# Designs tried in a protein design chat: VHH binders against Flagellar brake protein YcgR (ycgR). Part 56

Target 1, 263 residues: Flagellar brake protein YcgR (ycgR), of Thauera aminoaromatica (c4kar8)
Amino acid sequence: MAELSTPSPASPAPLDGGRGDELEKFTLRGARQILQLLQDLITHRGLITAHTGGGHSFMTAVLKVDEERGRVVLDPSPDPQANRRALAAPRLTCVTQLDGIRIQFPLVGLGEGQDKGRPALFAPLPAEMLRLQRREFYRLQVPLAHELSCLLKAEDLARKPVEVSARVIDIGAGGVAVVVPTGAAEFVIGGTLPACRLALPDGEPIELDLEVRNLNRQTQRNGTEQLRVGLRFAALPRAADTRIQRYIFKTERALNAKARGGL

## First folded at step 7 (VHH)

Design E75 (from D29 with L100Y; framework vhh_7pa5_2)
Fold by OpenDDE, second read of step 8:
Structure E75 (fold): chain B 263 residues (1-263), chain A 121 residues (1-121)
Amino acid sequence: as target 1 above (263 residues)
Amino acid sequence: QVQLVESGGGMVQPGGSLRLSCAASGFTFSSYAMSWVRRAPGKGPEWVSTISGYGGSTSYADSVKGRFTISRDNAKNTLYLQMNSLKPEDTALYYCARDYDYWESGTFDIWGQGTQVTVSS
């Protein structure tokens, strides 16, 4: 009886941090700035998703910043198992948003205790906090079985037009993420790829213009490099939008049914 | 400005019902999964329910399964939580939350100020 190893939910893809240099512009390392941002989170009663690794997370909130002790106080999970995972994790990745800006920060050295007679989690103040202004759209992870593809009309390094068949890995109302072999084409963030073709399972490809929004180089387990390209739909005909929405809806329903032990 | 505003909370007797609403603004509502989270006094936040962007998928915490129903009206940019057979242990501040990753539980980036639900005899 081969234990079908339920594919470990893919760890949230590291924030497609632009080139290390671009991330630096959005990274707060100043103690005062970090403290202020944490205080702002408290003031706004912001909920935080704390990732513990292995595809596990729990919701928390910053309750207090203890400047004297150099620590942050967090709400524990109502789930004891989540708390155990959190305490066992070498690092928490905390994700939240304030004023439309995504905030991400690591916490290391989590401990448990009591704050004013209530159970609480404690961690040293984060050394850095990342503020990202990028509006992330919900994206459906495309099942591998659907084999969605996008024919990209791009340019090579010589600015010669090239067509690249790209696998679609996620899709949303606002765009797609695709993977291409490294060196297949040159992509420029903010650049437009005209007259591309998105292939959906339900019919003829959709012709559309795409705008490059992000680029991320990824190394596969086999050592092969691939480029993940985030693409925004620049202009969608109404009919195309309807088709995309229908696809997403149907796929989500099917995936949910499967997850519930259906089919 | 991205904003979520919860409403519909109140005081109800055990066994009663409430319907919560969450008005969303400042973003493409249908592009995001949405969730309800609650925080009871003295307890950390607890996930309650999630619905996908187009409403095709829903999930519930075991504690509310069969009693609560999450729904959405994308034309109105509104999220709902129908709560039936309410129990004292359902007493909490209920938050509407935007989920940036439906496949990963608890991935919320924005939330409202919450609406108070009190179940007491």
Scores: ipSAE 0.173, ipTM 0.654, lowest interface PAE 2.2, mean pLDDT 84
Fold by ESMFold2-Fast, scan of step 7:
Order: C-alpha cells, then structure tokens, then sequence
Structure E75 (fold): chain B 263 residues (1-263), chain A 121 residues (1-121)
C-alpha cells in the first residue's frame, strides 16, 4: 500500500556470519576476556537482542555467569512463543552494546529451567565474542541535497549487463544503502557487483566491488515501488576508506552545525 | 558522536503520570524510527512503543496501550513517552533505542543509558 505499516518491535541485526574472515580481527576468544565482558554486561544491565533465525528475535539480558557449570543464565522473553522459538533454534545470535561498542556472540544448546525460583534460560558460555567499535557500523543518512549516487554494474531481467545510477540513502565504513526503481536490474543476495563507481564530492568516483546483502521492496506514498539495496564494500582500499570517512565526518559536522543554528 | 540520553524518570504514585524524554545527537533524527524499551526488576527486556521517522505511525505493547503515548519533535531531536495511569507493574528502567540497519531492516543499533521509573505507594 501507499504508506508503510506501523513498524514492528525492532532488534539489532546480527552481522553477516558469512563474512567471518573480515570480522576475525574484531573477535575475542580469550576465556578471561569473554567472562569479563559478560560480567560487564551484567553490571551495566546491558540489553541483548537474541536472534533465533527466520527473522525472529527477542530481548533478553544476562542474569548470571555460572563459571563452575560453564554457562550463562538469561532472562526469558515475556512472550511464551518467543521462548519456544528460542529453545527450538539450533543457535542464538546475541547482539548488544556496551559504552557504544557493539558486542555479538553465539549461544548453542539453549535450555529452560529455573534460577532462584523464577523461569530462566541457560546456555553454555560462548567460545567467542565479536567486539566492534561504533564507527565500523555507523551509517550516515545522506542529505538529499548532496545527490550522492553510485553507478551499479548489474544485470537486467534478461541477464544483459546494465548500468544503473542509484541514489545513496546512507553510507558507513562497511557499505551503502541505495534505492533503485523496481525492475531496473536484478539483484541476488550474496551476489557481487564488480567495478561499481561511488560518486563522492571532492574527487573522482571511487571504483569498488559491492556485495548485495539485503533487498527491501518499498511502496512510496505516491504508489511508486522502489527497491532498497544494502551493499557491502567487498575490498576497500585505504585511500577510498579515508575519503568515505572524511565525507561522513564532514557531513555530520555540517548537519550538527545546522541543527545548532548554523548555515 | 551518535548518542541518546534519556531523562524524566522518577518516583510516582499508582495512577500518576510521568513524561520521559530522549535527546538524540550525531545523526539525522527524522530519518530513523525510534523506540522505548523497558526492563522491570525480575523480568526480561520488554518492547514498549515505536514511532516512525516523521511521526506518522506508532505502535504499542498491549500492556501499555491506551495509557502511554509516544511522540517526537524532530526540530529538537527529541523523543518522548507520555505515561498515564501508571501501575506498579510499570516500574522499570526505560531505554531509548534507534531502529536502523541497512544489513537487515527492523533493528535497534543504538541504546541510551536508561532512566528509572518507580511506581509505588
């Protein structure tokens, strides 16, 4: 329909597990570090979103770390169906933040029981935890006045090469989200778009390979359909990374100045 | 830096009212749906309410529907939660959360520190 429906309860999305090689440098595997981080989440009452797969998730928190039994104790969801999905899932992906740092970890072998006379969920201690600074996942909403575009090299419905100029709606250190008219090109999640060109101010377009991560069909207020495409930078040279970060910082500073009675 | 700061919590008697505020900075506030999430003593986190970026769409948990009203002032980068007819069961730490992620839609990527609401006689 013309307007998007009321949004469902939101949850932090897990980072793509298929990019383990890129995330390895942010992964903690020391038992002491893992225990300390879990204790910090308890101390600071960290909210956790637990993803059970199939687009389902629930909100929880670490109640206790039982080092003797090698397990964590979690708050169950107030929604019984969410708890049933969690117990049936082969794996939970837990996402949270601590002092602006994104933390993500898997839990396998979830069980149900009681702790101190109240319902609780139990799982073995995670063997690894991802710890990612805010800047690695931050996304700047691109001002419409900037007319930021990315020339995508894709295939049309007949599998013929096509170039599509897509409007960039957000940009971060790890990628961009763009919008294209429905039917302008075919996109497949996990597919690579080689030698695309990102047009940034103050220089020539940046040539880069983009991986398709998500696809969302949207119906605009006027009834026009558009496709929102989430794209990851597959291999970003340091010079390109520097230019993108400079654009983000410069634009954010200008937006903050405008909000404070600037230009 | 991207930041959310909650305020307005406190102690109130059953049947009373409180208005929570969340001051946002470091991002284009109107481009994001915003939510309130609470954690009551002895319970897991519970989603309370969501409002779309321009305020045209709202949703509420059944437990607060008809009593709470979510709103926003995009000119002031501020999110609000008007809480009426408060019950002891509403006692919780209330968090402001930002809903945005282009990797997968419908996510909370930023949380505030929370503001404590206590409903007691």
Amino acid sequence: as target 1 above (263 residues)
Amino acid sequence: QVQLVESGGGMVQPGGSLRLSCAASGFTFSSYAMSWVRRAPGKGPEWVSTISGYGGSTSYADSVKGRFTISRDNAKNTLYLQMNSLKPEDTALYYCARDYDYWESGTFDIWGQGTQVTVSS
Scores: ipSAE 0.000, ipTM 0.316, lowest interface PAE 11.2, mean pLDDT 78

Design E76 (from D29 with L100W; framework vhh_7pa5_2)
Fold by OpenDDE, second read of step 8:
Structure E76 (fold): chain B 263 residues (1-263), chain A 121 residues (1-121)
Amino acid sequence: as target 1 above (263 residues)
Amino acid sequence: QVQLVESGGGMVQPGGSLRLSCAASGFTFSSYAMSWVRRAPGKGPEWVSTISGYGGSTSYADSVKGRFTISRDNAKNTLYLQMNSLKPEDTALYYCARDWDYWESGTFDIWGQGTQVTVSS
């Protein structure tokens, strides 16, 4: 009887290290802001997944914020074992959503007790809370086998129009990251690349305008330099948005299935 | 407007069966994994079951495994939970929830108002 090990919810992959600097823009560290966000979670009765490590998690909710004591009150799990794991964990990673925004925050120093005669978990207020809009920040790593490409309409050093075929390395609802050979074109952060073409596996390329958001030089193992360009969808038709979302969803499903040994 | 509406709850005797339904609207239903979560009086919320967007994968809490079956009809935008061999400890408010992150099961962005299930002799 093979104990179908409940696939341990993968520890929330560290939000792919977008440059630590970019995440800072979405990280709340102000006490007032943190308190307000926690209150909003209470008001909306948001369900929170608390990760305890080792692939374990439990569902909870913020019940109360005790400002006087500087602590948050959480619902305990109905599973005593989950509570034990939570209490033993050096850190909880709490994940939830509010108004379409992913919220992630750590809790350290978890304790158990009673709130108004009911069992509760207590923790000091989080030092920081991350707010990420999925649409903007979620990036699918594109499998190499899919060979997604984007034809970029850019300018060279002489400001002559050039077309550069770029490999798409990640894609989200808000944009793509591509790699181009160094020197293939000149890119300016904040600049718009008009009438580019994104090739998806499911049909004709999508014509769209792209805005350059970031540039990163990468040296390959073979010593070749490549430029990673982060591009935002500046004007995306609704139909295109749907196609992109569909692609991301299908790909994610396939990857998950593979990871679970189903393929 | 994105909405989930649960139905099918009620009072049953131990050993009885219920089928819960959740009607989804305002979003592409098949694009999301869906879950059932329950909250018993005086207890925290408990995950019950999850089903993938196209129904190819299902998971269950140990407490309900072998008794409950999650399913979905994407053509009807409806999630189901067949509950058999009900026990008093299954008494709870049952919520339908949309999974926020397919990679991180158990994260939800929307849920309904819940439907009450009461198992009592």
Scores: ipSAE 0.039, ipTM 0.578, lowest interface PAE 3.0, mean pLDDT 84
Fold by ESMFold2-Fast, scan of step 7:
Structure E76 (fold): chain B 263 residues (1-263), chain A 121 residues (1-121)
Amino acid sequence: as target 1 above (263 residues)
Amino acid sequence: QVQLVESGGGMVQPGGSLRLSCAASGFTFSSYAMSWVRRAPGKGPEWVSTISGYGGSTSYADSVKGRFTISRDNAKNTLYLQMNSLKPEDTALYYCARDWDYWESGTFDIWGQGTQVTVSS
C-alpha cells in the first residue's frame, strides 16, 4: 500500500499553465537571458521549490550551469524519497524568488550523477523561464472590515442576465478573487463578464471587464458551500490601475500598524 | 523595506539548546505562513518547519520532530525556532522564509540572510 503524502504547508503551488497567453509577456526564451538568470540564482544561493507532481515538492538549489553539456546541476534533497520522486517525474516545475521577482521554470529529463565527487541531480537547460515582478503575482488578502465588493454582471442557470454583489477576498495588479453563494450565477472558465463594478473605499466604483480564470468550490466551517471565482482584469485603464495599487499599499501599511498594536 | 533578519545562532555542544529569532518588517506578518529552512555544509537546502499565520498549525521535518518547536509572536513581528537536544547533524546555516501560499501562486518569496548554528564537542 501507498498513501499520497499530504503536502506540507511549505509546498506552494506553481502558477497555472492555463494562464499561458498572459504569461508569454514575462517568459524568457533567449539563451543568454536564461543563462544569466540561472547564474544570478547561483550567485544569490537562491532556494528553489521543485514540484514533482501529485502535491509533492522538495527544496533544491542550482549549483552550477554546465554549458559544455547543456545542463544545470542541482543539489539533491537530503530526503532519498524526494529524490526518487524527482527522478521518476516526467517534469519538475521549479519556483523561486530573487529580489522580489518570482522565477518559475520547467526541467525535463532529470538524471542523477556526481559533481566533484558529491551526489548531484542533472537536467537539460530549460528552454524557457518565467520572470514576474512582485506586482504581477502579489495578492493582498482583503480585510473583512473593508467590505470590499464587486458587482458582477453574469448569467443565471436559465441564461438570464443577473447582477451578483460578490465579496472580494483578495486583490492584485492582475485581478481579484471573489466569493459567491453556490447557484447565484453560472461561471465558465474563459468567459468574460462585461462592465462589472469594483467598489474601492477611495471613490466611485471602477467599471471594468473581468475574465473568469479559476473556479474553486469551498465548504465553510458551518457546512455551507460557496464558490471562489478568480477574475482577471481584461482591460485595466491606467487610472484604475493606480487606484488599485494605492488601495493595496495603503491597506498593507494599515494592517502592519494594527499587527504592531497587538490587535 | 520588506525584510527578514535572523539571530540567535552560535556554537553549542551536543544535547544543548538554542533559540533562533527572525525579525520581520515591511509587511503584514500575521497574514503569512512562515518557515525555517537550513543548509548544512555539503548538502542541499532542507525544509525544517512551518507555522501558519496565527500559529494554529505547525509542521516539522521528520529529522527534527520532537526536538524543535516553531512559534511566532505576531505583536512583535517575530518568528522563533526553539531547538532542543541538538545533534552534530543539526549544524547548518538557518534561514527564515516567508511562505506565499495563495491559490493562484505559491512559493517562498522573501528570505533572510541566515544565522549559523554549529553543534560540536
Scores: ipSAE 0.000, ipTM 0.308, lowest interface PAE 10.6, mean pLDDT 78

Design E77 (from D29 with L100S; framework vhh_7pa5_2)
Fold by ESMFold2-Fast, scan of step 7:
Structure E77 (fold): chain B 263 residues (1-263), chain A 121 residues (1-121)
Amino acid sequence: as target 1 above (263 residues)
Amino acid sequence: QVQLVESGGGMVQPGGSLRLSCAASGFTFSSYAMSWVRRAPGKGPEWVSTISGYGGSTSYADSVKGRFTISRDNAKNTLYLQMNSLKPEDTALYYCARDSDYWESGTFDIWGQGTQVTVSS
């Protein structure tokens, strides 16, 4: 169904805040810098997650930069449906990492063909590349002993409002991943869960609006399935941000001390 | 200095088994979900399997379900992939990858150099 707002592919790693003003300091726009960074990705055989929108993505790599034609050559997905989604998408959002730095860039005008007898995807060189410091995106795996939870305001399979206490399995500056029993609630990628409550060990639960970013079904050792839900903090008050950062720092220090035998 | 080093690849016949290992260093291993990703000749990278930081949750690509088992030993900072009932289609360079500092599936921020697995008669 067509909508008033312009549909956009899912963005995997934006800094939260404003209209990208805070991302400008991390954005490369020089042609030489872009070419060098793409060449570094080739040299290091960097793996790229290409997001095609609608919660779909595929793994790719830059095979070649054709400077004369102003194009990048990408490795197609072994899944034909993923390639069809990519070709139909108005934009790909490509996410990768080099030397601990997160790299993100758009590709517009994707085409298909062959390079030296092999199927390939082609796109014009990106006009910008985002190169983010790793520290902005640190994510802590939550110890099972902490029993960290988030009370989600969602809908069940019958579309009735439901509150689900979900276990938090990882947490970072930008969001959390939680696990819920299969069938406990319905989630839609890009959907917003308002007024959820994140319980940290210190103080009152933090009230948050959370955006669903991904869904993954996982089989546990006992054969039961659980749903992993990736959730972005849609808006985070400074006091809440400080409490989350403090929890992450203290927990990492405790885990490092335990690993070194300091407990 | 963060590093992932894969080992255990080699040549096997169809129906054979192989165990891959990945030695991690330079970061708190138990704080990250870890994945195996493979790249077959002439094909793009394919996600194979993921395991949570403390090993309580695993997931697999449909092409390997029932044949491959991912596991980890956090005391040794080592990730494993047990591959059974290998098929020619499993021939690929296998990479150990660390899940990114974001919650989005399939996003990796560190990976190793890979170990080659060749399944042929």
Scores: ipSAE 0.000, ipTM 0.249, lowest interface PAE 13.4, mean pLDDT 77

Design E78 (from D29 with D99E L100P; framework vhh_7pa5_2)
Fold by ESMFold2-Fast, scan of step 7:
Structure E78 (fold): chain B 263 residues (1-263), chain A 121 residues (1-121)
Amino acid sequence: as target 1 above (263 residues)
Amino acid sequence: QVQLVESGGGMVQPGGSLRLSCAASGFTFSSYAMSWVRRAPGKGPEWVSTISGYGGSTSYADSVKGRFTISRDNAKNTLYLQMNSLKPEDTALYYCAREPDYWESGTFDIWGQGTQVTVSS
């Protein structure tokens, strides 16, 4: 199952915005619960997006938990600059998903070294982990086989018009997340991209205005950088909204049926 | 400014029904996916159900499929959870939750006070 076995390289942005006290009811602080959740991430080879601040992140995974030393061992980025940013950061915010559960946790005091002769990153075990079972069906992870794209009408570094065909990785009622090569266009949070074209299966592309709401730079396993851009639908006509919801519903049903049939 | 107010909880016998409501104010309700999340004594939080902004997509936890129905009335800024065939295991504090806007990086979810559902004979 290529679609189900290959997780999206982009994770949702961190939920650290203004009212941390309201997340307390979803926060695990028990040592056993934290160790079990980290072990679950190892067992399922869960890919983690580690945010280092300034819109930078890299992909990692938990390699092991060193309970004796109270440390987690992480897979370093193939990009040396991403590792340098991580080591210089006062904290990493790690985000992943497992079976529709959003998991988020901080790592403080990151160091580097070796594990069994291989480069590794080390951090003390987190004192807390956020676990929230409410992301299922909020955003559809677009199957790679669908090759969903959005033609963005943006500007380059010199403010000249440029068109970028971006791969759609997430789609929901309020917008899409796309990935573009770093440097393909200049994006400014709050900026509007007019007359973009969203290509859904079964019909003409949908012409729509998109507002840039978030940016996240990721370093892929092959060492290349990509930019994840979160885009808001500005004033969708009902017909466009209906087509998007129909695509989401139909795809979710097909993925759920395929998962049940694959067991 | 922004408020979520849950209501409709109470005590009910196994096999009974309850309808929970969540009244939202201070934001554009139709722009947000809304969820119900519950917390039972001694357990971590459990997602129950989600509905998209226009109501075109719904999803449910396996434990409640076929028994619970999520719905919304965007004209009234109200989210509902119709709970049928209630079981003792459904006993929990139920929270109305606003998903962060799809486009809002780092925006926090707004949680209500919760409403207690107790299923006992």
Scores: ipSAE 0.000, ipTM 0.171, lowest interface PAE 12.1, mean pLDDT 77

Design E79 (from D29 with D101E; framework vhh_7pa5_2)
Fold by ESMFold2-Fast, scan of step 7:
Structure E79 (fold): chain B 263 residues (1-263), chain A 121 residues (1-121)
Amino acid sequence: as target 1 above (263 residues)
Amino acid sequence: QVQLVESGGGMVQPGGSLRLSCAASGFTFSSYAMSWVRRAPGKGPEWVSTISGYGGSTSYADSVKGRFTISRDNAKNTLYLQMNSLKPEDTALYYCARDLEYWESGTFDIWGQGTQVTVSS
């Protein structure tokens, strides 16, 4: 039995590859497109989180693309153990961000050596790269007509239990953003709200634990203050995750159809 | 226009201290977790520390725990890194970075130009 490894707070979780067909429309497989995207990461000095499995990851960057040899050259980790884990892994899942777009790609067959006299990691060019617009996949703006809500189980300033029905303003694979009136409850970043209930259309509310990740006070145009709360899904069952993803994709599809199908 | 500007680097002797600052503009600073990332000569990037949007949660790389302290002043849109008991191994270019996700750390959206820290005798 291996000891439980907690991933670094700087290690974003990879998207679920088991979504298959749902991610296909965001997947690049053209050799020229892959080469161009990798060059863009070099040009913008994009930092990459490389997941080696078992909750382990390290930070890297693309140093160069060797088109003639069909390989990518990566910065090794300053941690020798992270490099050993990477070399032993059957696959790396690399996650990065470019201009608000999430980019994810696999690397298989990692090796080590030197590039221009400096230590480097090498891998064959990826056969595919996932390129996701954040707002189109991770953060669906919830249509007001859907009246999506989440019943939050929180505490007031006196530590008494309170229930707050919050409007869901956006939803993604990792969580929701909700709006509550200022003063409705006390929220502590890193705190857990247990047994909250997310009401999606067409079914029973989903019971789930939420972690408070971010708080933002917003002033509306009329001068009214509201609190925007960013909430992370904790330990979602597969069925709940599937239902949330289904809602996101169906809603995006409907919104895209309305934009194109018009009057 | 979104911008991060680091400052406060310099040359120090081993055991010395420095405080790095990062001035943020063009976005709602308190809405984002912020991180410090460093790159030493000839090495890959290394995550150093993260602080949540309102400062209620912090985390550190094992190599700097107990020596470095991350903090922020949301009224001034400024991120800080207090570095104590500096070692030659801390020599690196230090970057300020904005986390993209509200519910997940480590997906970095915006980077500054960096500030150089050199620890030598």
Scores: ipSAE 0.000, ipTM 0.354, lowest interface PAE 10.5, mean pLDDT 78
Fold by OpenDDE, second read of step 8:
Structure E79 (fold): chain B 263 residues (1-263), chain A 121 residues (1-121)
Amino acid sequence: as target 1 above (263 residues)
Amino acid sequence: QVQLVESGGGMVQPGGSLRLSCAASGFTFSSYAMSWVRRAPGKGPEWVSTISGYGGSTSYADSVKGRFTISRDNAKNTLYLQMNSLKPEDTALYYCARDLEYWESGTFDIWGQGTQVTVSS
C-alpha cells in the first residue's frame, strides 16, 4: 500500500531565485531583531496579508507582542471561514511591507482567543523574518498550461537586433518576468525593449515597451542555464491594461477554485 | 518617500454619501493596482475594492458592491472611493493601499494612516 505522499501544498514560490544563501542575508533570526520588527509593524499599523495555503489569504495586523508568553497577537478576519482556514493551516505565511521593504515571516501554531475582551488570533513568535529590500512585486504565477509568451525585441552581443520568444512565468500590473535561454540576447538593466509583443490567451498579442529591471541566471535541474528577466511595462495602453488585469483576475479565480477542490 | 494620504472621511447619516481620496507620492502611481481596505471597530481589516493601474478593471467586496465605486486619476496620483447608500456597518477606518497582488488577494505593501468614516443616525 504505497502511501501516496500528498503533495505538500506548494509553498508560496520562494521569492525570486536568489540562491538560499542570498536569502540568508536578509533573514532575521535574532529574537531582539524580530521583536523590534514586530513592534515596528505595530507602530506603523501595518496591514499584513496572511496566507493560509491553497490560494487563500486574509488581511490581518499585529496587535500586540507578548514577550512574556512569547506570542504575537493578530487581528482575526471578519470572515469566519477565513479564520477557520487559518486555524486549520499548519503554517501561515505573513507578508507585509515596512518603509518600502517587503517583510515575510511564518507563523505556526495559530490559536484563537481573546485579547482585552476582543477576539484575537495568537501565535508563537516567528523564528525568522525575511526582509527583502528589493521591491519584489508579488505577481501571479502563470500556469504552465497557459503558455504565455513575450516576443522580446532585443540586441545580441554585437548589438544586432534579435527577436527572442520568452516564456512568461509571472505577470503583474506593472510588468512580467520571463525566461530566455542564456545567450539569446543581451539585456541591460534600465534598458528599454521597444515594440515587444505579449501574448495572452484571449486574443491578439499586445504591443508594448518593456524596461529591464532585473536579471537572474538560473540553472535548471537538467543543468541548462536560463536567464530570468524582470520587465516593467514602460508604456501600457489602457486597453492593454484592461486585458492584462482581466487575465490575471480570471486566472487567480480559477486557481483559487481549483485549490478549493473545484474542477 | 513613498506615501499614501487618505482624506474625505467624516460623519454621515445612514443613506448618505461620502467620497474618499488618497493622494499617492513617491512612486509611479499608474504602475500599481490600488485598493481600499477598512477596519471596523472590534473587527479585523476587510478588503473593500481594487482598481487596476490604468483603471481598466475594478473589483468590490460583496458588502459594498453596487454602493461603492473605486476610481483613480493617474494624472493627479489620486485614488478615490465614492461611497453611496452608506450604512452603519460601513463605519470604519478606511485605508488606501498599494496592491502588490491582484484583486481580492489583499497583498499590500504600502498604506496610509487611514480616514475615519462614521455612519450614524
Scores: ipSAE 0.211, ipTM 0.662, lowest interface PAE 1.9, mean pLDDT 84

